# VH-VL binders against Putative bifunctional riboflavin kinase/FMN adenylyltransferase (ribF): the designs that were tried, part 1

No score or structure here was measured in a lab: all are predicted.

Target 1, 179 residues: Putative bifunctional riboflavin kinase/FMN adenylyltransferase (ribF), of Geobacillus thermodenitrificans (a4it50)
Amino acid sequence: MKVHEANQGLTLPGSVVAIGAFDGVHQGHQAVLRQAVERSRQLGVESVAYTIDPPPRCRFQGSRMLTTLQEKLDRFAVLGLNHAVVAHFDERYAARRVDAFIRELTALNPREVIVGQDFRFGRNREGDVALLRRHFPVRIVQTVCCADGQRISSTRIRELIERGEWEQSTVLLGWPLSS
Unless a header shows other numbers, all headers, positions and changes below count from the first letter of the chain; Kabat numbers aren't used for antibody chains.
F is the ipSAE of ESMFold2-Fast. E and O are both the ipSAE of ESMFold2, at different seeds. Each is the mean of both directions, binder to target and target to binder. V2 is 0.75 times the mean of E and O plus 0.25 times the DockQ between their complexes.
[cut] stands for letters that were removed.
The coordinates of atoms that the task and the answers printed are left out; those that the model quotes come from them. Centres of patches stay.

## First folded at step 4 (VH-VL; framework fv_axatilimab)

Design s1 (from x6a with heavy chain F104W W105F)
Fold by ESMFold2-Fast, scan of step 4:
Structure s1 (fold): chain C 179 residues (1-179), chain A 123 residues (1-123), chain B 107 residues (1-107)
Amino acid sequence: as target 1 above (179 residues)
Amino acid sequence: EVTLKESGPALVKPTQTLTLTCTFSGFSLSTSGVGVGWIRQPPGKALEWLANIYWDDDKYYNPSLKNRLTISKDTSKNQVVLTMTNMDPVDTATYYCAHRGYDWFSGYPFDYWGQGTMVTVSS
Amino acid sequence: DIQMTQSPSSLSASVGDRVTITCLASQGISNYLAWYQQKPGKAPKLLIYDASSLESGVPSRFSGSGSGTDYTLTISSLQPEDFATYYCQQYYSYPLTFGGGTKVEIK
């Protein structure tokens, strides 16, 4: 897997791009990322994980990160992504207009963009799945729930970790606990 | 389109627990990037933020009041509930709930507010 | 905590006047700054977000400017309905904090 900074100007002849914060790369994120890998193989193009580091909630709201950037990248590699594009979340990136984000994605020549059901982006919350569909073919991956029907989220996993529920948090993350 | 309304007791005795409910329409807390906060304003004083809750059940509290505050949501009823323990006359204020958006890059300010509910703590 | 200091605490002005209100943050807030208008007995109303973006439906006589720690709200030609208290708020980091308010009164 090759790792790129968003400002490097990565250009591809074709791709399938999964977009998300991917904090923890939990089972819900894995569904999005695996779909991107599978679709890229079907279309004969490169797979790309586009992520933001640190996740916006962690930067502005003081939430705990579930993975370091390196751990996140390692998990992308395990899932079979060809490329990771990392946008560093800081003042400059936070001020970015929807148009700038769309131009950046356009350089990747997406054959398909893969997002979760709740995807939002851009200033004024004007960016959502409908806006992305004006520019790219978009595939929405269904929300992943645990065995009891509850949604899997980074917030729920952070809560479990803070309460010392390590086994439950590991199940929701979906990564083996290995020596 | 977006409306919020606070409800709860107008009078609370010292040491009691205050429970306030925010009932809203025009949005859902199951929608990614949506949050609701509570803000209060003592008579003639400035606005003070109390707590936020978001679509993913993430919760934030003012550290000055953290041990007294609990925020929760009932997504099916379109309600957010704030509880505040050990009420004191100094907590007399108008309490507001307000809508807040959050996207991939940043949060937004409180763009829609309820009318406010006056809570008097009498002794 | 980020402290927000507004100046002046009050001012007197006439209809048609240009009014400026300043908000100073105790640290850089990267333009995560909002301005609210509050009339007596009413809830606050959002006027400006991201330091300089006008909220939908707000008259163009209102404008915001500034960066870093120093921000200004300007009303280019004061109207009768603009007599109110104005608050700034940072949403850069928790806890969210408001300024002390600026009361704009009839001269």
Scores: ipSAE 0.016, ipTM 0.552, lowest interface PAE 6.2, mean pLDDT 82

Design s10 (from x6a with heavy chain D103E)
Fold by ESMFold2-Fast, scan of step 4:
Structure s10 (fold): chain C 179 residues (1-179), chain A 123 residues (1-123), chain B 107 residues (1-107)
Amino acid sequence: as target 1 above (179 residues)
Amino acid sequence: EVTLKESGPALVKPTQTLTLTCTFSGFSLSTSGVGVGWIRQPPGKALEWLANIYWDDDKYYNPSLKNRLTISKDTSKNQVVLTMTNMDPVDTATYYCAHRGYEFWSGYPFDYWGQGTMVTVSS
Amino acid sequence: DIQMTQSPSSLSASVGDRVTITCLASQGISNYLAWYQQKPGKAPKLLIYDASSLESGVPSRFSGSGSGTDYTLTISSLQPEDFATYYCQQYYSYPLTFGGGTKVEIK
């Protein structure tokens, strides 16, 4: 897997791009990422994980990260991604306009963009799956639930860790906890 | 289309627990990127943020009040509940609930507010 | 905590005046700043988000500017309905914090 900074101007002749914060690369994220890998194989193009580090909640709201950046990248590689594009969440990126994000994605020449069911983007509340579909073919991956029907999320996993519920958090992550 | 309304007691005695309910329409807390916050305003004073809750049950509290505050949601009823323990006359204020959006690289400000409910703390 | 210092605390103005209100953050907030208008007995109303973006339905006489720690709300030609208290708010990091407010009163 090749790792790129978002500001390096990665250009591809064709791709399938999965977009998300991917903190922990939990089973819900794995559904999105695996679909990008499989779809890219079917189309004969390269797979890309577009991710942000640190996750905005961890930077702005003081929440714990579930993985280091390196652990996240290692998990992308295990899942078979060809490329990772890392957007570092700093003062400059926080001010980024929706149009700049669309231009960056356009350079990847996406044959398909894969997002989770409730994906939103852009600071002005103007970016959602509908707006993204105006520019790219978008595939939405349905929410992944555990065996009891509850949604798997980074927030739920953080709460389990804070309560000391290590076995449950490990099951939802699908990876060993960071030591 | 988006509306929020606060409900709860108008008068609370010192040391009692305050429970406020925010009932809303026009959005759902099952929708990713949606949150509801509580803000208060003592008479003639500035706005003070208290707590936020989000679609994924993520919760944030004002650190100066964290040991007194609990926020929860009932997604099926379109309600958010704030509980504040050990009320004091200085907690006399109008309490507001408000909608905000949040997406993976940024949050948004409070774009729709309830009308507010006045809570007086007096013996 | 990020402290928001708003100035002036009050001002007197006439219809047609240009009004300027300043908000200073104790640290850089990268344009994560909103401005609200509050009329007596009413809830606040969002006017400006991301320091300079006008909320839908808000008159064009309202504008926001600034960056880093220094932000300004301008009303280019004050109207009778604009007499109110104005608040800035940072949403860069928790806890979310508001300025002390600026009351715009009839001269």
Scores: ipSAE 0.015, ipTM 0.542, lowest interface PAE 7.0, mean pLDDT 83

Design s11 (from x6a with heavy chain D103T)
Fold by ESMFold2-Fast, scan of step 4:
Structure s11 (fold): chain C 179 residues (1-179), chain A 123 residues (1-123), chain B 107 residues (1-107)
Amino acid sequence: as target 1 above (179 residues)
Amino acid sequence: EVTLKESGPALVKPTQTLTLTCTFSGFSLSTSGVGVGWIRQPPGKALEWLANIYWDDDKYYNPSLKNRLTISKDTSKNQVVLTMTNMDPVDTATYYCAHRGYTFWSGYPFDYWGQGTMVTVSS
Amino acid sequence: DIQMTQSPSSLSASVGDRVTITCLASQGISNYLAWYQQKPGKAPKLLIYDASSLESGVPSRFSGSGSGTDYTLTISSLQPEDFATYYCQQYYSYPLTFGGGTKVEIK
């Protein structure tokens, strides 16, 4: 897997791009990422994970990260992604406009963009799946639930860890917890 | 159109508990990345942030007041409630609720505010 | 906690004047800074976010600049409706903190 900074301008002849924060790369994220890999193989193009560090929830709400950036990248590689594009919360990225983001994605020549149901970008309602669909074919991956029908999310995993329910949190992550 | 409105008692006695309700429209606390905060302003003084609650029920409190504050939401009613215990005359202020949130790369400051509700603490 | 210091605490100006107010953070806040306008008896109104981005519907005479710890709000040609108190706010880390305010009053 090749890792790129968002500000360096990756250009591809064709791709399938999965976009998300991917904190923990939990079972729900794996569904999005695996679908990007599978679709890229079907279409004969490159698979790309577009992510941001730290995750927006951690940056703006102050939640604890479930993985370091390196752990996240290692998990992308295990899942079979060809490329990772990493955006960082810094002065340059904070000033980004919706049109700049669309230009970055356009350079990847996406045959399909894959996002989760909750994906939003930009300010207010200006940046959402509907806007992405004006520019690219977009696939929304259904919410992944556990056997009990409850949504798998980074928030729920953090709550389980805080409650000391390590076995259940490991199941929802789909990766062994260290120590 | 986004609107927020605070409601609660205008007068509270020292040592009592204050309960304020924020009722809003034009957005939902079921929307990923959306939050509501409470900010207060004593007469003639600066703004002070109190607490935030987010769509996923994640809560944050001003450390200076954390032991006195509780924030909760009722998503179905479009309401956020702030409770503050052991009120003191220095807590006399106008209390505001306000919308904020984040998306994939942008974090919003408080972009829409309620009109504020004046709370006087005296015997 | 990140302390936000505004200067001046008050200033007198005339219609048509260029007004500049400053906000100093006790540590770097990576442009996660907002400016609010508050008129007497009213709630604050967002003018600028991310240090330099103008909120929708806010007149172009308002602008923000700065980086790191030092930020400024500029009103290029003061109008009668601009006499108000202005507050900066950092949203880089908790607790969220506001400056002490700058009152812009008629000369």
Scores: ipSAE 0.468, ipTM 0.805, lowest interface PAE 2.2, mean pLDDT 87

Design s12 (from x6a with heavy chain Y102W)
Fold by ESMFold2-Fast, scan of step 4:
Structure s12 (fold): chain C 179 residues (1-179), chain A 123 residues (1-123), chain B 107 residues (1-107)
Amino acid sequence: as target 1 above (179 residues)
Amino acid sequence: EVTLKESGPALVKPTQTLTLTCTFSGFSLSTSGVGVGWIRQPPGKALEWLANIYWDDDKYYNPSLKNRLTISKDTSKNQVVLTMTNMDPVDTATYYCAHRGWDFWSGYPFDYWGQGTMVTVSS
Amino acid sequence: DIQMTQSPSSLSASVGDRVTITCLASQGISNYLAWYQQKPGKAPKLLIYDASSLESGVPSRFSGSGSGTDYTLTISSLQPEDFATYYCQQYYSYPLTFGGGTKVEIK
């Protein structure tokens, strides 16, 4: 897997791009990422994970990161991604977030963009995926639920860790914790 | 059309617990990227943020008031409830609830506000 | 906590005047700044987000600028409906914090 900064000029002749914060690369994220790998193989193009670091909630709200950036990248590689693109949000990017994002994605020549059900883009209240669909074909991947019938999320995993429920957090995360 | 409306008692005695309900329409807290916050304003003073709750049940509290505040949601009723314990006359204020969005990169400011409900704390 | 210092606390102006209100953050907030308008007895209304983006339906005479710690709201030609109190707010980090407000009064 090759790693790129979002503001560098990664250009591909074709790709399948999975977009998400992917904090922890939990089982729900793995569904999105695995779909990108499988679709890229079917279409004969490169697979790309587009992520942000640190995850916005960790940067702005002080929540614990479930993985370091390197751990996240290692997990992308294990799942079979060809490329990772890491975005960092700064003052310049904040002022023109929509245009910069669309420009970066366009350079990848996406045959398909894959996002989870919880993905949002821009300020549109009617579903921000509609804006993205004006530029690219978008596939939304169904979320994965655990045995109790609730969605697997980074927020739930952080809650379990905060409560000392390490065994349950490991099950939802789908990766071993530090030995 | 997005609307929010606060409800609760107009008068609370010192040491009692205040419970306020925000009822909304035009959006759902089952929708990702959606949050609701509570903000208060004492008469003639500035706005003070109290707490936020989000679609994934993530909760945030003003640290100066965290031991007194609880925020919860009932997604099926389109309601968010704020509870504040040990009320004091200095807590006399207009209490607002407001809508807030989040996207892939960051949060947004409060873009739709309720009309506010005045709560007076006195004996 | 990020402290937001707003100045002036009040000003008097006439219709047609250019009005400038300043907001200073105690640390860099990367343009995560909003401006609100509040009329007596009413809830605040969002005017500007991300320091310089005009909210839908807000007249073009309102503009925001700034970066880092220093931000400004400008009303290019004050109208009768603009007499109100204005608040800045940072949403860069929790706890969310507001400025002390600037009351724009009729001269």
Scores: ipSAE 0.400, ipTM 0.793, lowest interface PAE 3.1, mean pLDDT 86

Design s13 (from x6a with heavy chain Y102F)
Fold by ESMFold2-Fast, scan of step 4:
Formats: structure tokens, C-alpha cells, sequence
Structure s13 (fold): chain C 179 residues (1-179), chain A 123 residues (1-123), chain B 107 residues (1-107)
């Protein structure tokens, strides 16, 4: 897997791009990332994980990162991604969030953009994936739920870790907890 | 389309607990990327952020007041509740609830505000 | 905590004047800054987000600019309805913090 800074510009002749914060690369994230890998193979183009570091919530007091950036990148590589594009939270969206992001994605020439159900972008009333669909074909991957019917999320995993529920948090992550 | 309205007592005695309810329409806290915050403003003074709650039940509190504040939501009722313990006359203020968006990059500022509810703390 | 220092605390201006309000952050906030307008007895109204993006429905005479720690709100030609108190707010990190406000009064 090749790792790129978003602000350095990566240009591809075609790609399938999975977008997300991917904190922990938990089972829900893995569904999105695996779909990007599978679709890229079907289309004969390269797979890209577009991620942000640190995850937005980890800039705020009280939030813990579930993985270091290197651990996140290692997990992308294990899942079969060809490229990782890392956008650093504090270097992006200084004045024009939408325009900068769309320009970066356009350079990748996405045949398909893959996001989770919880993905949001921009401030329009429809505030989910409508804005991305103006520019790219978008596929939404369903929310992954654990055996008890609850959705799997980074927030839930952080809460389990804070309570000392290590076994359950490990199950939702799908990876051993880093020490 | 989007509206928020605060409700609660107009008068609170020192040492009592304040409970405020924000009731909203035009959006849902079951929608990813949606949050509601509480902000207060003492008469003639600046705005002060108190707490935020988000669609996934993630909560943030002003550290200066964290031990006194609890924020919760009832998604089915379109309500967010703020509780503040041990009220003091300096807590006299207009209390606002407000909507904010959050995309995968970052939060946005408060774009829709309730009208505010005045809370006076006096014996 | 990120402190937001707003200046001036008040100013007097006439209709048609160019008004500039400054907001200084105690550390870099990467343009995660909003400007609000508040009229007496009313809730604040969002004018500008991400330092320079105009909120929909806000008149084009309002503009924001800035970099790093230094940000400005400009009203190019003050109108009667613009007499209000203006607040900046950073949303770069928690706790979210507001400036002290600038009251724009009629001359």
C-alpha cells in the first residue's frame, strides 16, 4: 500500500475510494473498506482509503483515538487497499471545505465512492451524501450491528473501553486492542 | 423549517438544581452528523458554551462547569435535556439551545437557535 | 482553553460606513471561526462560518477574512438593520469559546 498526504495531490487514471475517519478500523469500517477493495477488483482500477488524522472527535477533550495513524494504515494494508490518502484535520477546510475536498477527490478519478450510512459531508439540508452524488457515483454501505442489534461505532467502542469492557470492545473492533 | 424551543423554570433558588428542556422540529437526533448544544448569556455579557450532545449520544461539557452539568437526549420525543446542579446568582442568564452539524471532517457552528429562556437565580 | 479576544468592545458608526471587527485567538484555529449577529432580546444569528464562508440568506455586505490567530468581520456599507452586537466563536477544539462581543451603535 502507498501512503499519500492529501495536500500533496494524488492523481489516478481511475479508482474506487472509501471515505471515512476510520478510527479503530472497526467491523463497520471494514465493511466499507472491503467493499472498496472488491469493487476496485471488479472495475480493474486501484482502491483508495481516504481518511482524516486525527479523527475529528479526538481533537476535543475526552475523546481517545482507538488507533494510532500507523495502526490505522497497517489495518488498511491488511484489508488490501492499494493507496491511503491521509488528510490532516488542522490542515484542511481552512476557508472552503467543499471545494478543496471535491478537487482532491476529482484528481483520483473515482469510478465509485464508497461511504458508510453515517457519512455526512457539507451543510445542505439533505446533509448526507447528496452533495457527493452531484460529482461522483456513490455507494452507501449498511450500518453493521453486533449480535444484540446495536450499531457498531467508534463512540460505542470508546465507551466500552472507558468502562473496562475489554472483551466486548475487542469483538466490535475485530482486532486486538493496542497497549 | 428548523425550530428549537427552550423550557424550564424562570426562577431558581441558590443551591437548587436547574433542569431545562429543548424541544425541536425539522431535524432528528437519529440523523448522523446532527448535534444540539446549550449556550448561556448573563444579562449584558458574552455568550458561554455549556454542553453538546450528538446523534450517537457522544457528550461534551465545558470543563469550567463539567461537575455541575448533565446533558441527555430523548430521540423519540425530539428533546435534549440539560441539568445544572448547585445554582448560584452568577448563573442568572438566558439559556439557549442550538443546532449544529458535524461532517466527517469537523463540526460546524450553531446555525439555528431557540428563542432562549431567562433563568433568574435569587433568594 | 482557546481564548477569543474581540476588539473593539463597542463602536459608533453611521449608515453607509465600513465597519471592521477583529477577533484574536490565543492559538491557531485553522479558520474554524464563526461570526454571529445578536439584536437586543433576540437569539444570535449565524453570519459567517469557516472564517470566510457566508451563511445562506446573509447579505453580501458582510464578509469574513483571516489566518492563523487573526480574524476580521467586515460590513462594507452599514445599514440600519446592522446595529447589533457581533460575536466571534472558535470551533477548532473543545471547549467552544466566544469572543467578548462588539456592540455596533448608531452614531
Amino acid sequence: as target 1 above (179 residues)
Amino acid sequence: EVTLKESGPALVKPTQTLTLTCTFSGFSLSTSGVGVGWIRQPPGKALEWLANIYWDDDKYYNPSLKNRLTISKDTSKNQVVLTMTNMDPVDTATYYCAHRGFDFWSGYPFDYWGQGTMVTVSS
Amino acid sequence: DIQMTQSPSSLSASVGDRVTITCLASQGISNYLAWYQQKPGKAPKLLIYDASSLESGVPSRFSGSGSGTDYTLTISSLQPEDFATYYCQQYYSYPLTFGGGTKVEIK
Scores: ipSAE 0.360, ipTM 0.770, lowest interface PAE 3.3, mean pLDDT 85

Design s15 (from x6a with heavy chain S106D G107S)
Fold by ESMFold2-Fast, scan of step 4:
Parts: structure tokens; sequence; C-alpha cells
Structure s15 (fold): chain C 179 residues (1-179), chain A 123 residues (1-123), chain B 107 residues (1-107)
């Protein structure tokens, strides 16, 4: 897997791009990422994980990260992604230029963009897959639920870890915990 | 159109618990990244943030109000409830609920506010 | 906690005046700063977000500027409806904090 900074200008002749914060690369994220790998094989193009570091919740709310950036990248590689594109919070991106994000994605020439049901971009109260659909074909991957019927999320995994529920957190995460 | 409206008692006695409800329309707390917060303003004083709740039931509280605040939501009713224990005359204020959010990239300010509900704490 | 200090606490101005209000953060907030307008008996209304972005429907005479710790709200030509109290707010980190407010009074 090749790793790229978002502002370095990765250009591809075609791709399938999975977009997400992917903190922990938990079972729900794995569904999105595996779909990108399988769709890229079907279409004969390269797979890309587009992610952000630090994850927005961890930056703005001070929540614990479930993985370091390197651990996240290692997990993408295990899942079979060809490329990772990492966007960082900095003063320029804090100015929130939607056009920069769309330009970066456009350079990848996505045949399909894959997001989880929880994906949101922009200040739209209804969620914002519509913005991406103006530019790219978008596939939404269904929410992954555990045996009790509840959705798998980074927030829930952090809560389990804080409560010392290591066995449950490992099951939802699908990887050994690093601490 | 996004609207929020606060409801609750106008008068509370010292030591009692205050319960306020925010009822909203035009958005859902089932939508990823969406949150609702509570802010108060004592007469003639500045705005003070109290608590936030998000779509995934993640909760944040102002540390200065140690253990007095509980925020909860009922997504199916489009409601957020704030409870504040051990009310004191200094807690007399207009209480507002307001919409905010996070997305993949960013954090957003309080962009839509309820009209506010005045709560007077006196014996 | 990030402390937000507004200057001045009040000012008197006439219609047509240029009004400038300053907001200082106790640490860098990377432009995660909003300005609100509040008229007597009403809820605050968002004017500016991300330090310099004008909220939809807000008149162009309002502008925001600044970076790091130092931010400014400017009203280029004060109108009668602009007599109000203005608040800055950081949303960079919890707890969310507001400035003390600046009351813009008729001269």
Amino acid sequence: as target 1 above (179 residues)
Amino acid sequence: EVTLKESGPALVKPTQTLTLTCTFSGFSLSTSGVGVGWIRQPPGKALEWLANIYWDDDKYYNPSLKNRLTISKDTSKNQVVLTMTNMDPVDTATYYCAHRGYDFWDSYPFDYWGQGTMVTVSS
Amino acid sequence: DIQMTQSPSSLSASVGDRVTITCLASQGISNYLAWYQQKPGKAPKLLIYDASSLESGVPSRFSGSGSGTDYTLTISSLQPEDFATYYCQQYYSYPLTFGGGTKVEIK
C-alpha cells in the first residue's frame, strides 16, 4: 500500500475510494473498506482509503483515538487497499474549502465513492451524501450491528474501553487492542 | 425550516431539580454529526454553555457545573432534555437550546437557536 | 479552559458609524470563532462563523477577521437595527466559551 498526503496531489486513471475517519478501523469501517477493495477488483481499478488525522471527534472533543495513524494505515494494508490518502487538520483546511476536498477526490478519477451510512460532509442538517453525488457515483454501505442489534461505532468502542470491557471492545473492533 | 423550542417551569424553588425539554423540527438526531446544546444567560450577563448531546448519544458537560447536569435525547420524539439538580438563585437565567454539528472535516457553531425559556429560582 | 475577552464591554455609536469589536482568546483557536448578535428579549443570532465567513442572510456590512488568538467583528456602516449586544464564541475545544459581550448603544 502506498501512503499519500492529501495535498500532494495523487492522481489515478481510475479508482474506488472509501471515505471515512476510520478511527480504530472497526468492523463497521471494515465493511466499507472491504467493499471498496472488492468493487475495485470488479472494475479493474485501484482501491483508495481517504481518511483524516486526527479524527474530527478526537480533535474537537478531546476523545481518545482508537488507533495511531500508523496503526490505521497498517490495518488498511491488511484489508488490501492499494492506496491511503491522509488529510490533516491545519489552518488552511480549518478554512473549510469544499472545493479543495472535491478537487482531491476528482484527481483520483473515482468510478465509485463508498461511504458508511453515517457519513456527513458540510453543515447540512440532513446529512450530505447529496454533495458527493453531484460529482461522483456514491455507494452507501449498510450499518454493521453487533449481536444485540446495536450499531458499531467508535464512540461505543471508546465507552467499552473506558468501562474496562476489553473482550466486547475487541469483538467490535476486530483487532487486538494496543493497550 | 429548522426550529427549536424550549419548555419547562417558569419558577423553581432553591434545592429543587430543573427539567427542561427542547423540541425541534427540520432535522433529526438520527443524522450523523448532528447535535443539540443547552446555553443559559442570567439577566444582564453573558452566555454560558451547559451541555451538548450528539446523534450517537455522546455527551459533553460544562465542568464548572460538576455533576449537576444530565442531558438525554429521545430521537423518535425529536426532543432533548436537560436536568439540573440543586437549583440556586444564581441559576436564574434564560435557558436556550441550539443546533450544532460535526462532519467528516469540521466542527460547526450554534447556527439555529430556540427562543429561550426564562427560569426564575426563588423561594 | 479557553477564556474569551471582548473589548470594549460597551460603546456608543451613531447610524453610519464604523464599529469595531475585538475578541481575544487565551490560546490559539485556529479560526473556530463565531460572532452572535442579540437584541433585547431575543435569542442570539449567528452572524459570522469560522472567524470570517458570513452566515446566510446576514447583511454584508458585517465582517469578521483575525487569526490565532486575536479576532475582530466590524460593522462598516451602522444601521438602526444593529443596536444590540454582540458575543464571540470559540468552538475549538470543550468547554465551549463565550466572550463577555459588547453592547452597542445609540449615541
Scores: ipSAE 0.358, ipTM 0.766, lowest interface PAE 3.2, mean pLDDT 86

Design s16 (from x6a with heavy chain S106E)
Fold by ESMFold2-Fast, scan of step 4:
Structure s16 (fold): chain C 179 residues (1-179), chain A 123 residues (1-123), chain B 107 residues (1-107)
Amino acid sequence: as target 1 above (179 residues)
Amino acid sequence: EVTLKESGPALVKPTQTLTLTCTFSGFSLSTSGVGVGWIRQPPGKALEWLANIYWDDDKYYNPSLKNRLTISKDTSKNQVVLTMTNMDPVDTATYYCAHRGYDFWEGYPFDYWGQGTMVTVSS
Amino acid sequence: DIQMTQSPSSLSASVGDRVTITCLASQGISNYLAWYQQKPGKAPKLLIYDASSLESGVPSRFSGSGSGTDYTLTISSLQPEDFATYYCQQYYSYPLTFGGGTKVEIK
């Protein structure tokens, strides 16, 4: 897997791009990322994981990440992604971030953009993926739930880890916890 | 139209627990990127942030008050509840709930506020 | 915690005056700064977000500027309805913090 900074301008003749914060690369994220790998193979193009580091929520709260950036990249590679693009938006105005983001995605020539059900961007826009659909075909991967019907999320996994519920957190994460 | 309204007791005795409810309309806490926060303002003083809760049940607390605060939501009722233990006269303030959002790369400020509910702590 | 120092604490002005209020962050906040207006007995109202973007419905006489640690709110021609207390707030990192407020009083 090749790793790129978003601001360095990766250009591809065609791609399938999975977008997300992907903190922990948990089972829910894996559904999105595996779909991108599968679709890229079907279409004969390269797979890309587009992520942000640090995740915006974790940045505001400090170091509450489920994975370091390197661990996240290693997990992308295990899942079969061809490329990872790491984005940083710390110094940009909201309007410029949207423009830069769309420009960066456009350079990848996405045949399809794949996001999770909870993905969104853009402050006052209605609908989680409406702006992306103006520019690219978008596929939404349904929320992954465990057997009890509860959704799998980075927040839930962090809570389980904090409460010492290791077995359940490992199942939802889908990776061994580092000792 | 987005509206929020706080409810709870007007008077609380020292050492008691305060429970405040924020009831809202015009948005849902099932919507990705949506959150509700609590902010208080003692009479004649500045605003102080207390806690935030988001659509995915992620919770953030002011560290100076974290041991006293619990925030929870009932998405089906469009309600957010703040509980604060061991009330003291210095906790006398107007308590506000407010809407905020965040997306893939950034958070946003509080754009819609409730009218506030005055809580007086005295014996 | 990021401390927000707002100045002045109060000022007296006349209708038509240019009013400038400053807000200093204890560390860089990358323009994650909002300005609120609060009238007596009412909740705060968002005026400015991302340091310089006007919230919908806010009159163009309000403007925000600044970068890094130093931010300003300007009211270019004060109107009677602008007599209020103004607060800055950083939302760069938790805990979210507000300035001490600036009361704009009629002269």
Scores: ipSAE 0.251, ipTM 0.725, lowest interface PAE 4.1, mean pLDDT 84

Design s17 (from x6a with heavy chain G107D)
Fold by ESMFold2-Fast, scan of step 4:
Structure s17 (fold): chain C 179 residues (1-179), chain A 123 residues (1-123), chain B 107 residues (1-107)
Amino acid sequence: as target 1 above (179 residues)
Amino acid sequence: EVTLKESGPALVKPTQTLTLTCTFSGFSLSTSGVGVGWIRQPPGKALEWLANIYWDDDKYYNPSLKNRLTISKDTSKNQVVLTMTNMDPVDTATYYCAHRGYDFWSDYPFDYWGQGTMVTVSS
Amino acid sequence: DIQMTQSPSSLSASVGDRVTITCLASQGISNYLAWYQQKPGKAPKLLIYDASSLESGVPSRFSGSGSGTDYTLTISSLQPEDFATYYCQQYYSYPLTFGGGTKVEIK
């Protein structure tokens, strides 16, 4: 797997791009990422994971990341991604986020963009990925639930870790927890 | 169109618990990237953020109010409830609920606000 | 906590004037800054988000600028309906914090 900074530009002749914060690369994220790998194989193009570091909500109230950036990248590699593109939100991007993002994605020449059901982009009243669909074919992967019917999320996994529910947390995450 | 409306008691006695309900339309907390927050404003004073709740039940509280706040949602009823314990006259304020978005990069600010409900704390 | 300091606390202006309000954050907030307008007895209304992006339906005479810790709201030609109190707010980090407000009064 090759790792790229979003601001340095990666250009591909064709790709399948999975987009997400992917904190922990839990089973829900894995569904999105595996779909991208499988679709890229079917189409004969490169697979790309587009992610942001740090994950947005981990900047608030001392929220701990489930993985370091390197651990996240290692997990992408295990899942078979060809490329990772890492975006860092900073002052330079604040006013140009939408345009910069679309430009970066366009350079990848996506045959398909794959996102989880919880992915949101932009501030429009349509409340979905409508803006992305104006530019690219978008596939939404349905929410992954555990055996009891509850959604698998980074928030839930952090709550389980805080309560000392190590075994349950590891099952939902799908990877060994460090320490 | 997006609308929010606060409801609750207009008068609360010191030491009592305040419960406020925000009822909304034009959006759902079953929609990813949606959140609702509570903000208060004492008469003639600045705005103070209290708490946020999001579609995935993620919750954030103002630390200065230490364990006095609980925020919850009923997605099927389009309601968010704020509970504040041990009320004091200094908590007299107009209480607002407001909508905010959350996208791939970050939260957005409060873009739609309820009209506010005045809560007076006195003996 | 990130402290937001607004200057001035109040100002007097006439219709047609250019009005400038400043907001200073106690640390860098990477343009996660909003401006709100509040009229007496009414809820706040969002004007500007991400420091410089104009909210839909807000008149173009309102503009935001700045970066890092220093941000400015400008009203290029004050109208009668613009007499109000203005608040900045950071949403970079919890707890979310607001400035103390700037009251724009008629001369």
Scores: ipSAE 0.395, ipTM 0.773, lowest interface PAE 3.0, mean pLDDT 85

